# VHH binders against q8ne09r852to980, part 14

Target 1, 129 residues: q8ne09r852to980
Amino acid sequence: KFSDLLNNKLEFEHFRQFLETHSSSMDLMCWTDIEQFRRITYRDRNQRKAKSIYIKNKYLNKKYFFGPNSPASLYQQNQVMHLSGGWGKILHEQLDAPVLVEIQKHVQNRLENVWLPLFLASEQFAARQ
Below, E stands for the ipSAE of ESMFold2; O stands for the ipSAE of OpenDDE; V2 stands for 0.75 times the mean of E and O plus 0.25 times the DockQ between their complexes.

## First folded at step 7 (VHH; framework vhh_8k46_1)

Design y3 (at its last look DockQ between E and O 0.81; V2 from the best seeds 0.00; counts 0 for: pae E 4.8 > 2)
Fold by ESMFold2, look of step 7:
Parts: sequence; C-alpha cells; structure tokens
Structure y3 (fold): chain B 129 residues (1-129), chain A 126 residues (1-126)
Amino acid sequence: as target 1 above (129 residues)
Amino acid sequence: AVQLQASGGGFVQPGGSLRLSCAASGFTFSNYAMGWFRQAPGKEREFVSAISTSGGYTYYADSVKGRFTISRDNSKNTVYLQMNSLRAEDTATYYCAAREWLDEYTYLDSSDYDYWGQGTQVTVSS
C-alpha cells in the first residue's frame, strides 16, 4: 500500500526510480512537494507562502495538471479551476491551501491505483523479494 | 489604509434572523480570506465562520453550523453573514477580519488575521 511504501525509505526510493524510468515522475514529485508544504509549520507563513507559489507554478499548468496527461479528469480539472478562482489567480497570485490538498488527492489516487500496482508487479521489485 | 466596516446588527427575538455585512477597502479583496468572530462581555473572542479568497471553501463553528451562512461578493468588496434561528447565546459583538490566504488548520485562530473591523452588535432577547 502507498502508506507502507512511505515507511520503507529504500522501497520508496526504488518506486521513485521506477517512475523516472517510465517517464512518469511528475505524479510523485507533485505529491511530495505538496506533502512537504503540509509539513511546514503553520507559524512559518513566509515558507508556506513560497512553497505554495512554487507548487502552483510547477504543476498547475498545461504541461501537467491542466494538460492531456493530468491525474485528474477534465471535470476534476474544471472543479479545481473554479476553486482556485480562475486562470488569472492561478497565473499571478497565491492560492488558498485547501486547493493544494485537493490536487494532492487526485495525484495520490493515480499513484495508488495506477503506478503502485505496476511497481509491485515489476521484475525489479520481484528480484528484491 | 485598510478599513473593514461591519454593519447590520440590531435587536431581534429568539428564532429571528439578521444579515451582517462587512465592507472592505485598502487592499485587494480577492486575495484575502475573510472571517467572522464574536465576543460577548467578559468572554474570549471566538470563531464564527470563514470563507476562502474565491469563496470555494467555507468553515463554521459547530455552534452555528446549519444556522449561519457566510458568503462574499468580490465585485463589491463585501463579506456577508446570514444568521437564522438566532438564540440568546448568539448575543455578542460580531467582528469581520481578513487574512492574506486561508489554510485548513488556522482559519479559526484570531491571531492569524491581519485586519479587523470595529464590530457590530447583535442582541437576541425576548
């Protein structure tokens, strides 16, 4: 399970490498960046703000979250667009933190239901058993 | 400078309704999350409701959930609090407040709000 992988640092690194080899690293990168954002202490507003802007610029674009290979359906992409306040806000302003958590849920769903099963069925994983 | 002007308070009987408004100026309203807090004499200021910058997320204290509705109109720089089924326990001065962005953990913490209005009195009495 993904939670089990998080507690096994060696296998988590193997999973990360598996995704890179399959040109699919963006899902884990996005999930990890949002998880790091969630772990920044709430009193450190400047760090949380900077991380939020970094995540928005890196992932909320036509190359990933709003593109053809998004972890979210077109309906879910439109939902996130409305919750964000539109393209003008996405491109130029800070977003509310709950929007990032919503995005992480979509990314985690694809990691859990697509990439993790493929990793666990891989020859590389089987060879280490 | 920044101003938050709350209005719409008054006297009402139990079970009645009031609509509070908070007009904002001096900052880009659409970049700020808004909150309502209240304080009765001799008591600590307490969280009532909050709304995200776009209006996509709303939060309520358990004591008002189902009775109060927060909303915003970014074209009018105004936040509203519709208060229905009012009770004597709702008697307080109601303050609107603003913070630069909303997070899911500190939306109820008054110390995280940067700007505060002067308040409007709500009195519920038979």
Scores: ipSAE 0.186, ipTM 0.609, lowest interface PAE 4.8, mean pLDDT 88
Fold by OpenDDE, look of step 7:
Structure y3 (fold): chain B 129 residues (1-129), chain A 126 residues (1-126)
Amino acid sequence: as target 1 above (129 residues)
Amino acid sequence: AVQLQASGGGFVQPGGSLRLSCAASGFTFSNYAMGWFRQAPGKEREFVSAISTSGGYTYYADSVKGRFTISRDNSKNTVYLQMNSLRAEDTATYYCAAREWLDEYTYLDSSDYDYWGQGTQVTVSS
C-alpha cells in the first residue's frame, strides 16, 4: 500500500503532487523529514540533533501537529505531548527520538487511510494504469 | 565534573526486592536518557533497562520484563531501578549510565552511553 508507493519513485512523485494540489503537503513533508532523521546514523549526534530541532520547530506546533487540522486526534496529540515531556520540553529542549517516530506514525496513518485512497481513486491515477 | 553515584545494592534471597538509585550531577540530567546495565563475573556487560528524558519511554531486557521497573525524578537528578522477584541470575554489578540521545533501536549498545557510574553489587542467594 503506502510501502508500495514508497518503492515507486514515479508514483511517489505523483502522490506528492496530488497532495500539493489538495493543499496537504505537510503530512508527506513531515513523514519524509522524520524518515530522513531516522536514516541519520545514531553516531552522528550533531546532525540528528539539528534535524530533530528542525522537525520540532516545523511540525510540532499549533499550526500543524498540535493544530486543528492535525493528523492526530486530540487524544493522540495529548499523548504525544505527554510523552514528549510537555511544551517546555518541546520549546526548549531536545526531544527523544521515539517521540518523532510516534509522530510519524500518526502522520503515516493519515497518509495511508485518508490521502492514499483518494489518490488511488483519482482520475489521474487511473489514467496512468 | 560528571558523576553518577549508584546505591541500593545488597544481598537478598530469591524472590526478594531491591531498589537501586543513581544520583547524577555535573550535567543537565533532564536532557539525558538514563540506563542500567549489569555485569556478572565472567560474563559480558548487558543491558537491563533505560528510560527517556521525560520518562515517557522505558525499555527493558527480556530477562527482567515484568520484574524490574525503571523510573526517574528529574527534580532530584535521580534514576531508579525497582527490582522485584529477584533471581539468582540477577546477581551482578549494576551500573548506571547516561546518554544524551535515546533511540528505540540503539538503547542496548553500551558504547553509546556517555557517562557511567560506579557499580553497585547485587547478590541474590539463598
Scores: ipSAE 0.169, ipTM 0.578, lowest interface PAE 3.0, mean pLDDT 92
ESMFold2 (binder alone), look of step 7: mean pLDDT 83; pTM 0.827

Design y4 (at its last look DockQ between E and O 0.89; V2 from the best seeds 0.00; counts 0 for: pae E 4.4 > 2)
Fold by ESMFold2, look of step 7:
Structure y4 (fold): chain B 129 residues (1-129), chain A 126 residues (1-126)
Amino acid sequence: as target 1 above (129 residues)
Amino acid sequence: AVQLQASGGGFVQPGGSLRLSCAASGFTFSNYAMGWFRQAPGKEREFVSAISTSGGYTYYADSVKGRFTISRDNSKNTVYLQMNSLRAEDTATYYCAAHEWLDLYTYLDSSDYDYWGQGTQVTVSS
């Protein structure tokens, strides 16, 4: 389970390396950046706002979340676009925290249902068992 | 200067409906989440409802869920609260408030809202 990997530093690093060798590091990076955002104390509004804008600029674009290999279906991408307030708001403004959490759900789903099974079936993982 | 002007309050019998409006000026309305709070005489101000900057997420206190509907029109810089099936315990001064950003964990906390309106009175009595 993905939660089990989060508790094992060595296997988490192996999973990260696995994703790099498969040119799929963006899912884990996005998940991690949003998780870091969620752990910034809610009273530190400047830090939370800056992290939100960073995540938006890095991941909510045609190269990743709104692109052909997004962790979200076209329907889910459109739903996130609507919840965010549209392309104008995404390009020029910050996003609400709930929108980031919604994005993280789609990213985590792909990590758990696509990447983790492939990692657990990999030769490198099997050799360590 | 920022202005939030709530209106639409009044006297209504139990079971009746009112629609509150809050007109905003002096800031970029579409960048702000909006909330409604209420305060009855002798009681602490309490959360009623909140809506995200785009309107994609809405939140309600348990006491009003199913009876109240929050909405916003960013082209008119206005947030609304449709109040149906009103009860005597809904009697209060209703305040609109603006928060630069809706935090998943702080939308309930009045101390996190940046700007406040002067309020509009809602009185539900036979």
Scores: ipSAE 0.267, ipTM 0.638, lowest interface PAE 4.4, mean pLDDT 88
Fold by OpenDDE, look of step 7:
Structure y4 (fold): chain B 129 residues (1-129), chain A 126 residues (1-126)
Amino acid sequence: as target 1 above (129 residues)
Amino acid sequence: AVQLQASGGGFVQPGGSLRLSCAASGFTFSNYAMGWFRQAPGKEREFVSAISTSGGYTYYADSVKGRFTISRDNSKNTVYLQMNSLRAEDTATYYCAAHEWLDLYTYLDSSDYDYWGQGTQVTVSS
């Protein structure tokens, strides 16, 4: 049903607001940023590089993706770390695009399996139906 | 100067194996995805395999899946292509290429690769 939200701008905004009220906006932000990255033409290397660096700096750190409240399990975090080439790559080098997509999968999983059900069960959502 | 030197090609019978190597110099090897392409006479150059900078992601053409294995050793600035169960249709000149950044779709397009090496001939024949 996450795809349903993506196809409904109004409900998507409500979902965003819902997450914000729960101090949980980072997942959607991360997902959205990576989605924006994916929409950059692959011919525009500079723009993709810039966006990837932005995403890396914002989300691929101990405050979010590699933090205690990560959308990914420890195992998944370690897997992503390994696929990324380690902290050296994350901190100092550009990451391959598939790494970001993998991260997005984990983020989307939490959005779909944790937050979306809560959103759909909310009184606010019910009131709009 | 950037150099990609491929080796390991040769003659082999069907069902045989070859291991190609591509030694890189003149650029930061570990920052580049590496790929292999091949071109047979009268045919277009086609994607064979690619590997991400860290080796965490590998890609293969459907025609070589399960038979070819790409790997790399960043400490040696070398990318490898292990080719098993070779077939006559694998006969081609194989090219090593470097890509600044492996993307979801760019690995298939030869035009997205920044550096190319000289080809090494692989001939599979009885």
Scores: ipSAE 0.058, ipTM 0.487, lowest interface PAE 3.5, mean pLDDT 91
ESMFold2 (binder alone), look of step 7: mean pLDDT 81; pTM 0.817

Design y5 (at its last look DockQ between E and O 0.37; V2 from the best seeds 0.00; counts 0 for: pae O 6.0 > 2)
Fold by ESMFold2, look of step 7:
Structure y5 (fold): chain B 129 residues (1-129), chain A 126 residues (1-126)
Amino acid sequence: as target 1 above (129 residues)
Amino acid sequence: AVQLQASGGGFVQPGGSLRLSCAASGFTFSNYAMGWFRQAPGKEREFVSAISTSGGYTYYADSVKGRFTISRDNSKNTVYLQMNSLRAEDTATYYCAAHEWFDFSTYLDSSDYDYWGQGTQVTVSS
């Protein structure tokens, strides 16, 4: 379970390393960056805005979220594009913060339903049991 | 200079409809969430509705859910409030307001809004 990994620092690091060997680190990086955003207190508006911009620029592009390697289907990508206000707003303006949480849900779904099962079935994980 | 010009208020019978408009100038409208608040004489100002910068997220006070619809047209720098099934308790001055960026849990608090319109009167009677 992904929740179980969050509570086990050693296995979380092994999962991160597993993703690196599968050229799939972007899902966990994106999930983690958005989780960090969610934990910044609302009173720290400047920090929340800066983190939001960082996440937008790093992940909401054709190399990841809007590309062939996206954790989201084309339909889901289009829904996020609509919620974001379009490509021009993504490129040049600030996004509404709730959009980041919607993106995190798609990223978490792939971590839980694709990568975690593969990790738990891996030779490296089995050897540590 | 920044201006928010609210209009569309008036006198209407219970069960009737009105559409409020708020035209914005002097700032980048697409970077601002928009809200509607209302205040009756002798009462505190209260939240009515809010819409995110892109229009992707809308919020309503419980007292107006299902009767009021907020929308925006960023190409026209305008936010709207469609008010249906109006009741006597909806009588108030309605104010539009602009809130930089849209974050969770900040749209309800009038003190977080940067710019305010002059208001438009809605009177539901008879």
Scores: ipSAE 0.250, ipTM 0.635, lowest interface PAE 3.5, mean pLDDT 88
Fold by OpenDDE, look of step 7:
Structure y5 (fold): chain B 129 residues (1-129), chain A 126 residues (1-126)
Amino acid sequence: as target 1 above (129 residues)
Amino acid sequence: AVQLQASGGGFVQPGGSLRLSCAASGFTFSNYAMGWFRQAPGKEREFVSAISTSGGYTYYADSVKGRFTISRDNSKNTVYLQMNSLRAEDTATYYCAAHEWFDFSTYLDSSDYDYWGQGTQVTVSS
């Protein structure tokens, strides 16, 4: 049903607001940023690099993806770290597209399985139906 | 001039092994994902394996998973394909290709690869 939200701009905005009220906007922000990355043509190296680095700095840190409230399990975090080539590469290089996509999968999983059900069960959502 | 020089092909018996190499020049190798494709006579070119710029991500066609291993050495501008447990159906001309940016959605599509090398023949037969 997450795809349904993506196809409904109004409900998507409501979902965003819902997450914001729950101090849980980072997942959707991360997902959206990676989605934006995916929309950059692969031939635009500079733009992709810039966006990759932006995403890396914002989300691939101990405050979010590698933090205690990560959308990914410790195992999954380690997988992503290894997939990215380790901390050394994370710190100094842009992330490969597949790494970003993998991150997005974990983020989307939490959005779909944790937050979306809560959103759909909310009084606010019911009121709009 | 961009060049991708593939080598390592040959004749092997079923169950045998080969190691393909592809030496790149004329472009910034470390900025490109590398892939291997193969084409058998009368068949379409098919994806075999790909490796990201950093080497941290590898992908394999289901038909070669567990038997083939892709790797790269950016210091040598070379990508490798270790092929173990070869089968008759692995017989094909193998091509090395470079993709400017490794994208999960595009690495399977040969049309998205920017540079191609000459093929090296792999023949698996008793």
Scores: ipSAE 0.017, ipTM 0.351, lowest interface PAE 6.0, mean pLDDT 89
ESMFold2 (binder alone), look of step 7: mean pLDDT 81; pTM 0.815

Design y6 (at its last look DockQ between E and O 0.59; V2 from the best seeds 0.00; counts 0 for: pae E 4.0 > 2)
Fold by ESMFold2, look of step 7:
Structure y6 (fold): chain B 129 residues (1-129), chain A 126 residues (1-126)
Amino acid sequence: as target 1 above (129 residues)
Amino acid sequence: AVQLQASGGGFVQPGGSLRLSCAASGFTFSNYAMGWFRQAPGKEREFVSAISTSGGWTYYADSVKGRFTISRDNSKNTVYLQMNSLRAEDTATYYCAAHEWFDEYTYLDSSDYDYWGQGTQVTVSS
């Protein structure tokens, strides 16, 4: 159903607002930033690299991906940490771009399995049907 | 100055094995993805294998998949190519190359690699 939501711009905006009222906008922000990265043409390495650094700094920290509000389990966080090359590399160097795809999978899973069902069951959604 | 020194080439019989090494200096090795390319006389340089900066992702040309293994040791600034089950068609000069940052879409194109080694000859024949 998340793919169905992406095809309905009005309901997508309602979903985004729903997440904001539940203090959970970081999941959709992270998903969207990574999706934008994936849509940057591969021919512009500098633009893709800059976007990947932005995403790393914004989301791969103890306030979100490596903290209590993470969409990923501790096991999944450890796997991403290992694939990233460790904290030193995350903090001070460039992250391999495919790590972002792995992170997006975890974020999308929470959007699809937690937030979307709650949104579809909300009174605001039901009233518009 | 940047240096990439490939070694470990030689003559082997079909079915044999070789291990290539590429020692790097003059740049921060852990920030670079590494690739192996090869070129036979009169042919275009072709992709063989690539490894991401952390080693978390590896890629292989279809012609070598299952026979070749790329690895790296960032503490020694070295990338390796273990070549098993060698065939006559593997005969070529093998070049290592360095690619700043790693993106899953640019590792195949030799023009995206910043630094190149001088190559090491691999000859597979009876």
Scores: ipSAE 0.223, ipTM 0.622, lowest interface PAE 4.0, mean pLDDT 89
Fold by OpenDDE, look of step 7:
Structure y6 (fold): chain B 129 residues (1-129), chain A 126 residues (1-126)
Amino acid sequence: as target 1 above (129 residues)
Amino acid sequence: AVQLQASGGGFVQPGGSLRLSCAASGFTFSNYAMGWFRQAPGKEREFVSAISTSGGWTYYADSVKGRFTISRDNSKNTVYLQMNSLRAEDTATYYCAAHEWFDEYTYLDSSDYDYWGQGTQVTVSS
């Protein structure tokens, strides 16, 4: 269903607005940014690095991914930390690209299993059907 | 100057083991994923294994899964390939290579690797 939403620009926008209304837009932002990263051509290393750094700084911190309201469980956070190479790597070095993809999976999970059902059950969604 | 120096190759009998090493210099080793490729006479170069910068991700060709183990020591600027249960078909020249920003889509393509070392010969024969 999430994939269906992604293929429908209009509904995707409604979903984005829904998340904003619920002060929960960070998941979609994170997912989208990582998706954008994934779409950068491999040969454009500068852009990939820049985008990776942006994502790292914005989401891989105690305010979001490693915070109390993280889309990932503590266990999953620890796994990601380990895969990342630790805080030192996160803070001072570039991350491996697969780390971002792993993060995106956790984010997508919350989007699909928590927010999407709420969105589909919303009055706004029903009104458009 | 960038250098990747592979070692550890040799002659072994089927079922034997070898451990390849690749010592890197001339670049920031910890910022590069490392990979191993091999090429047998008359065959195309093929992917063997790769490891991410921190070692958190490893990849293996299906033909070597369960037998080969890639690892790295960033403090020594070295990547390793432990090869167990060697088979005749593992006979090849093995190459170490460095790759910046590889992922699940790019680690297989030798053309994406930035630096290459000289090959070390592995011969598995009874």
Scores: ipSAE 0.453, ipTM 0.752, lowest interface PAE 1.5, mean pLDDT 93
ESMFold2 (binder alone), look of step 7: mean pLDDT 81; pTM 0.811

## First folded at step 9 (VHH; framework vhh_8k46_1)

Design z1 (at its last look DockQ between E and O 0.78; V2 from the best seeds 0.00; counts 0 for: pae E 4.3 > 2)
Fold by ESMFold2, look of step 9:
Structure z1 (fold): chain B 129 residues (1-129), chain A 126 residues (1-126)
Amino acid sequence: as target 1 above (129 residues)
Amino acid sequence: AVQLQASGGGFVQPGGSLRLSCAASGFTFSDYAMGWFRQAPGKEREFVSAISTSGGYTYYADSVKGRFTISRDNSKNTVYLQMNSLRAEDTATYYCAAHEWFDEYTYLDSSDYDYWGQGTQVTVSS
């Protein structure tokens, strides 16, 4: 389970390295950046806004979330585009906080259903059991 | 100067409908989530509905869910509250308020809203 991996610092680092080997580090980076955003107190509006803008600029583009290697289907990408208020708003304005939570769900789904099973079946993981 | 001008209130029979409007000026409307609150005589101000900056997320108090619909038109700097199937207990002064950026944790809390309108009276009586 992905939640179990979060409780084990050594295996988390092994998972991160596994993803790097498969050129797939962006999923974990995106998930982690959004999780950090969620941990910022809501009363620190400046910090939450700055982190939201950072996440938007880093991940909500054609190189990742709206591109061919997205964790989301074309349908899911379109729904996130709608919830965000459209491409113009994504490019030039702030992003509503609930949109980031929606994106994190898609990223976590790929981590849990694609990458984690492959990691747990890897020779490196098996050797440590 | 920031202004939130609520309008559309009035007197209606139970089961009737009203549409409230709140026109905004003096700030970048599309950067703000909008909320509706109401206050009846002798009661505390209570949350009614909220809408995110883009309109992608909406929230409702349980007492109005299914009867009220919040919407916004960022090209007109206006938020709306469509109120259907009105009941006597909906009688109150309705206030619109603006909250910089949408915060899914604080949309219920009136103290987190930055700007407030003057309110519009809704009276539902037979």
Scores: ipSAE 0.222, ipTM 0.618, lowest interface PAE 4.3, mean pLDDT 88
Fold by OpenDDE, look of step 9:
Structure z1 (fold): chain B 129 residues (1-129), chain A 126 residues (1-126)
Amino acid sequence: as target 1 above (129 residues)
Amino acid sequence: AVQLQASGGGFVQPGGSLRLSCAASGFTFSDYAMGWFRQAPGKEREFVSAISTSGGYTYYADSVKGRFTISRDNSKNTVYLQMNSLRAEDTATYYCAAHEWFDEYTYLDSSDYDYWGQGTQVTVSS
């Protein structure tokens, strides 16, 4: 159903607003940024690098992905940390592209399993049906 | 100057093992995914294995899965290919290559690799 939401610009915007009203917009932002990264052509290395660094700095920190309100479990966080090559890599080097995709997976999971059901159950959503 | 120097090739009997090494210099090794390719006489160069910059992701050709293991030591600027249970069809010149960005869609294409080393010959024969 998340895919359905992605294919409906209007409902996607409503979902975005829903998340914003719940102070939970970071998941969608992270997912979207990584999605944008994925859409950068492989040949545009500078742009991919820049976007990767942006994503890394914004989301792969103790305030979000490795924080107490992470979309990922501790186990998943540790897995991602391992796959990332550790804090040294995260802080000072470029991450492997697959790592970002893995992160997006966890973020998408929370979007789909936590926020989307709440959104679909909301009065606002019902009113538009 | 960028250099990839492979070593470890040689003659081995079927069922034997070899460990290839590729020492890199002239670029930031830890920023590049590394791969191994091979080319047998009269055949096209083919993908063997690849490893991400941090080593978190590894990929293998179906023909070598379960037999070959790729690894890297970024502190030594070296990528390795442990080849076990070698077969006659593994006979080829093996090449080490570097790629700055790779994923599940790009690691197979040799044309996407930025740097290439000289080949090391592996001959499996009884």
Scores: ipSAE 0.360, ipTM 0.708, lowest interface PAE 1.9, mean pLDDT 93
ESMFold2 (binder alone), look of step 9: mean pLDDT 82; pTM 0.823

Design z2 (at its last look DockQ between E and O 0.01; V2 from the best seeds 0.00; counts 0 for: pae E 15.7 > 2, placed apart)
Fold by OpenDDE, look of step 9:
Structure z2 (fold): chain B 129 residues (1-129), chain A 126 residues (1-126)
Amino acid sequence: as target 1 above (129 residues)
Amino acid sequence: AVQLQASGGGFVQPGGSLRLSCAASGFTFSNYAMGWFRQAPGKEREFVSAISTSGGYTYYADSVKGRFTISRDNSKNTVYLQMNSLRAEDTATYYCAAHEWFDEYIYLDSSDYDYWGQGTQVTVSS
């Protein structure tokens, strides 16, 4: 399970490297950044804002989340767009926590259902068992 | 303006040592994780090492573990890479990079780094 990787630093790194070799490291990076956001206390508004903006700029664009190779379907992309208040707001404002959580769900889904199985089936993984 | 100025590269024999330095300016150095990347001719740029804002966390590529040591001096706005036991395969242009720090997690992907310096050439040859 994906949770098992999170609790094993070594295997997590192997998974990261695996994704990198497949030019698919963005999902894990996006998931990780959002996870970090979730761990910021609500009282630290400045840090939350900074992290949210960082995530927005890096992932919520036509090259990734709203791109043709998105971890989300077109329908899901539209849902996130509406949830965020529209493209205009995405460009100029921070993302609210619910928006980030929704994005993370889609990203995690692809990690768990597409990439993790491939990783576990890889020769490299087998060689370490 | 943001500046990352790397130095310390050069020619060295296998088994030799070099110490790279990267002097930063134009941003709050202590708020950024610092990393070293390298690119050999005909190859993609690869991660070498990274260090957190306080220096409490360091990361190394497997190929350099036990041989390279990253450190930083926030009072001097400088990050260092001590390279020992150098090998021919370490020959590359080395780049210093900066990434804004929000957590203990250090990014190993070059796309995550916000600022880049000019490369310094390291050549290991007998």
Scores: ipSAE 0.007, ipTM 0.233, lowest interface PAE 11.5, mean pLDDT 89
Fold by ESMFold2, look of step 9:
Structure z2 (fold): chain B 129 residues (1-129), chain A 126 residues (1-126)
Amino acid sequence: as target 1 above (129 residues)
Amino acid sequence: AVQLQASGGGFVQPGGSLRLSCAASGFTFSNYAMGWFRQAPGKEREFVSAISTSGGYTYYADSVKGRFTISRDNSKNTVYLQMNSLRAEDTATYYCAAHEWFDEYIYLDSSDYDYWGQGTQVTVSS
């Protein structure tokens, strides 16, 4: 499970390196950036706003979340677009925390259902068990 | 007086091809992203394909990917849908639609489109 990796810092770093060597690091980077946002205290409003805008600009574009290799289906991409209030709001405003959490759910699903099984099946992982 | 006039529908056998056209007037066509939607009788209108203002980005519903190709000719104010390998499930009224927002994102929901054509019927049957 992905949650089991979160409890093992060494294997989490091995998983991250696995994704980098397979040119597939965007999912983990997106998940991690959203997790960092969620851990910023509510009272640090400027830091939360800056992180939200950073995540929006880095991931909510045609190179990743709204592109052909998105972790989300076209329907799920449309749901996120409407939750965010449409392209006009995405362009000029930060994303609300509930929208970021929804994005993280789709990213986590691909990490758990695609990348983690491949990592656990790797000879590199098996040799360490 | 904005108008979108869809045409090119008809009856075709399974595995056949059709090319739909949507001629636009009453607005600056090159400032609009264009989409195709379809609706079978008694069903909800569903997304088929969309194309950015310049034609640099295209999107397809999973059910048509690899079989349908969207294109546009801004000099003729026209968007096209080339439909190959047609199936009975493709039978529907096909609508073209326009969205004024110029950006690299293609809107997938019908509520984001400002103008709609009257549709053209596509029927796939032996």
Scores: ipSAE 0.000, ipTM 0.102, lowest interface PAE 15.7, mean pLDDT 81
ESMFold2 (binder alone), look of step 9: mean pLDDT 81; pTM 0.817

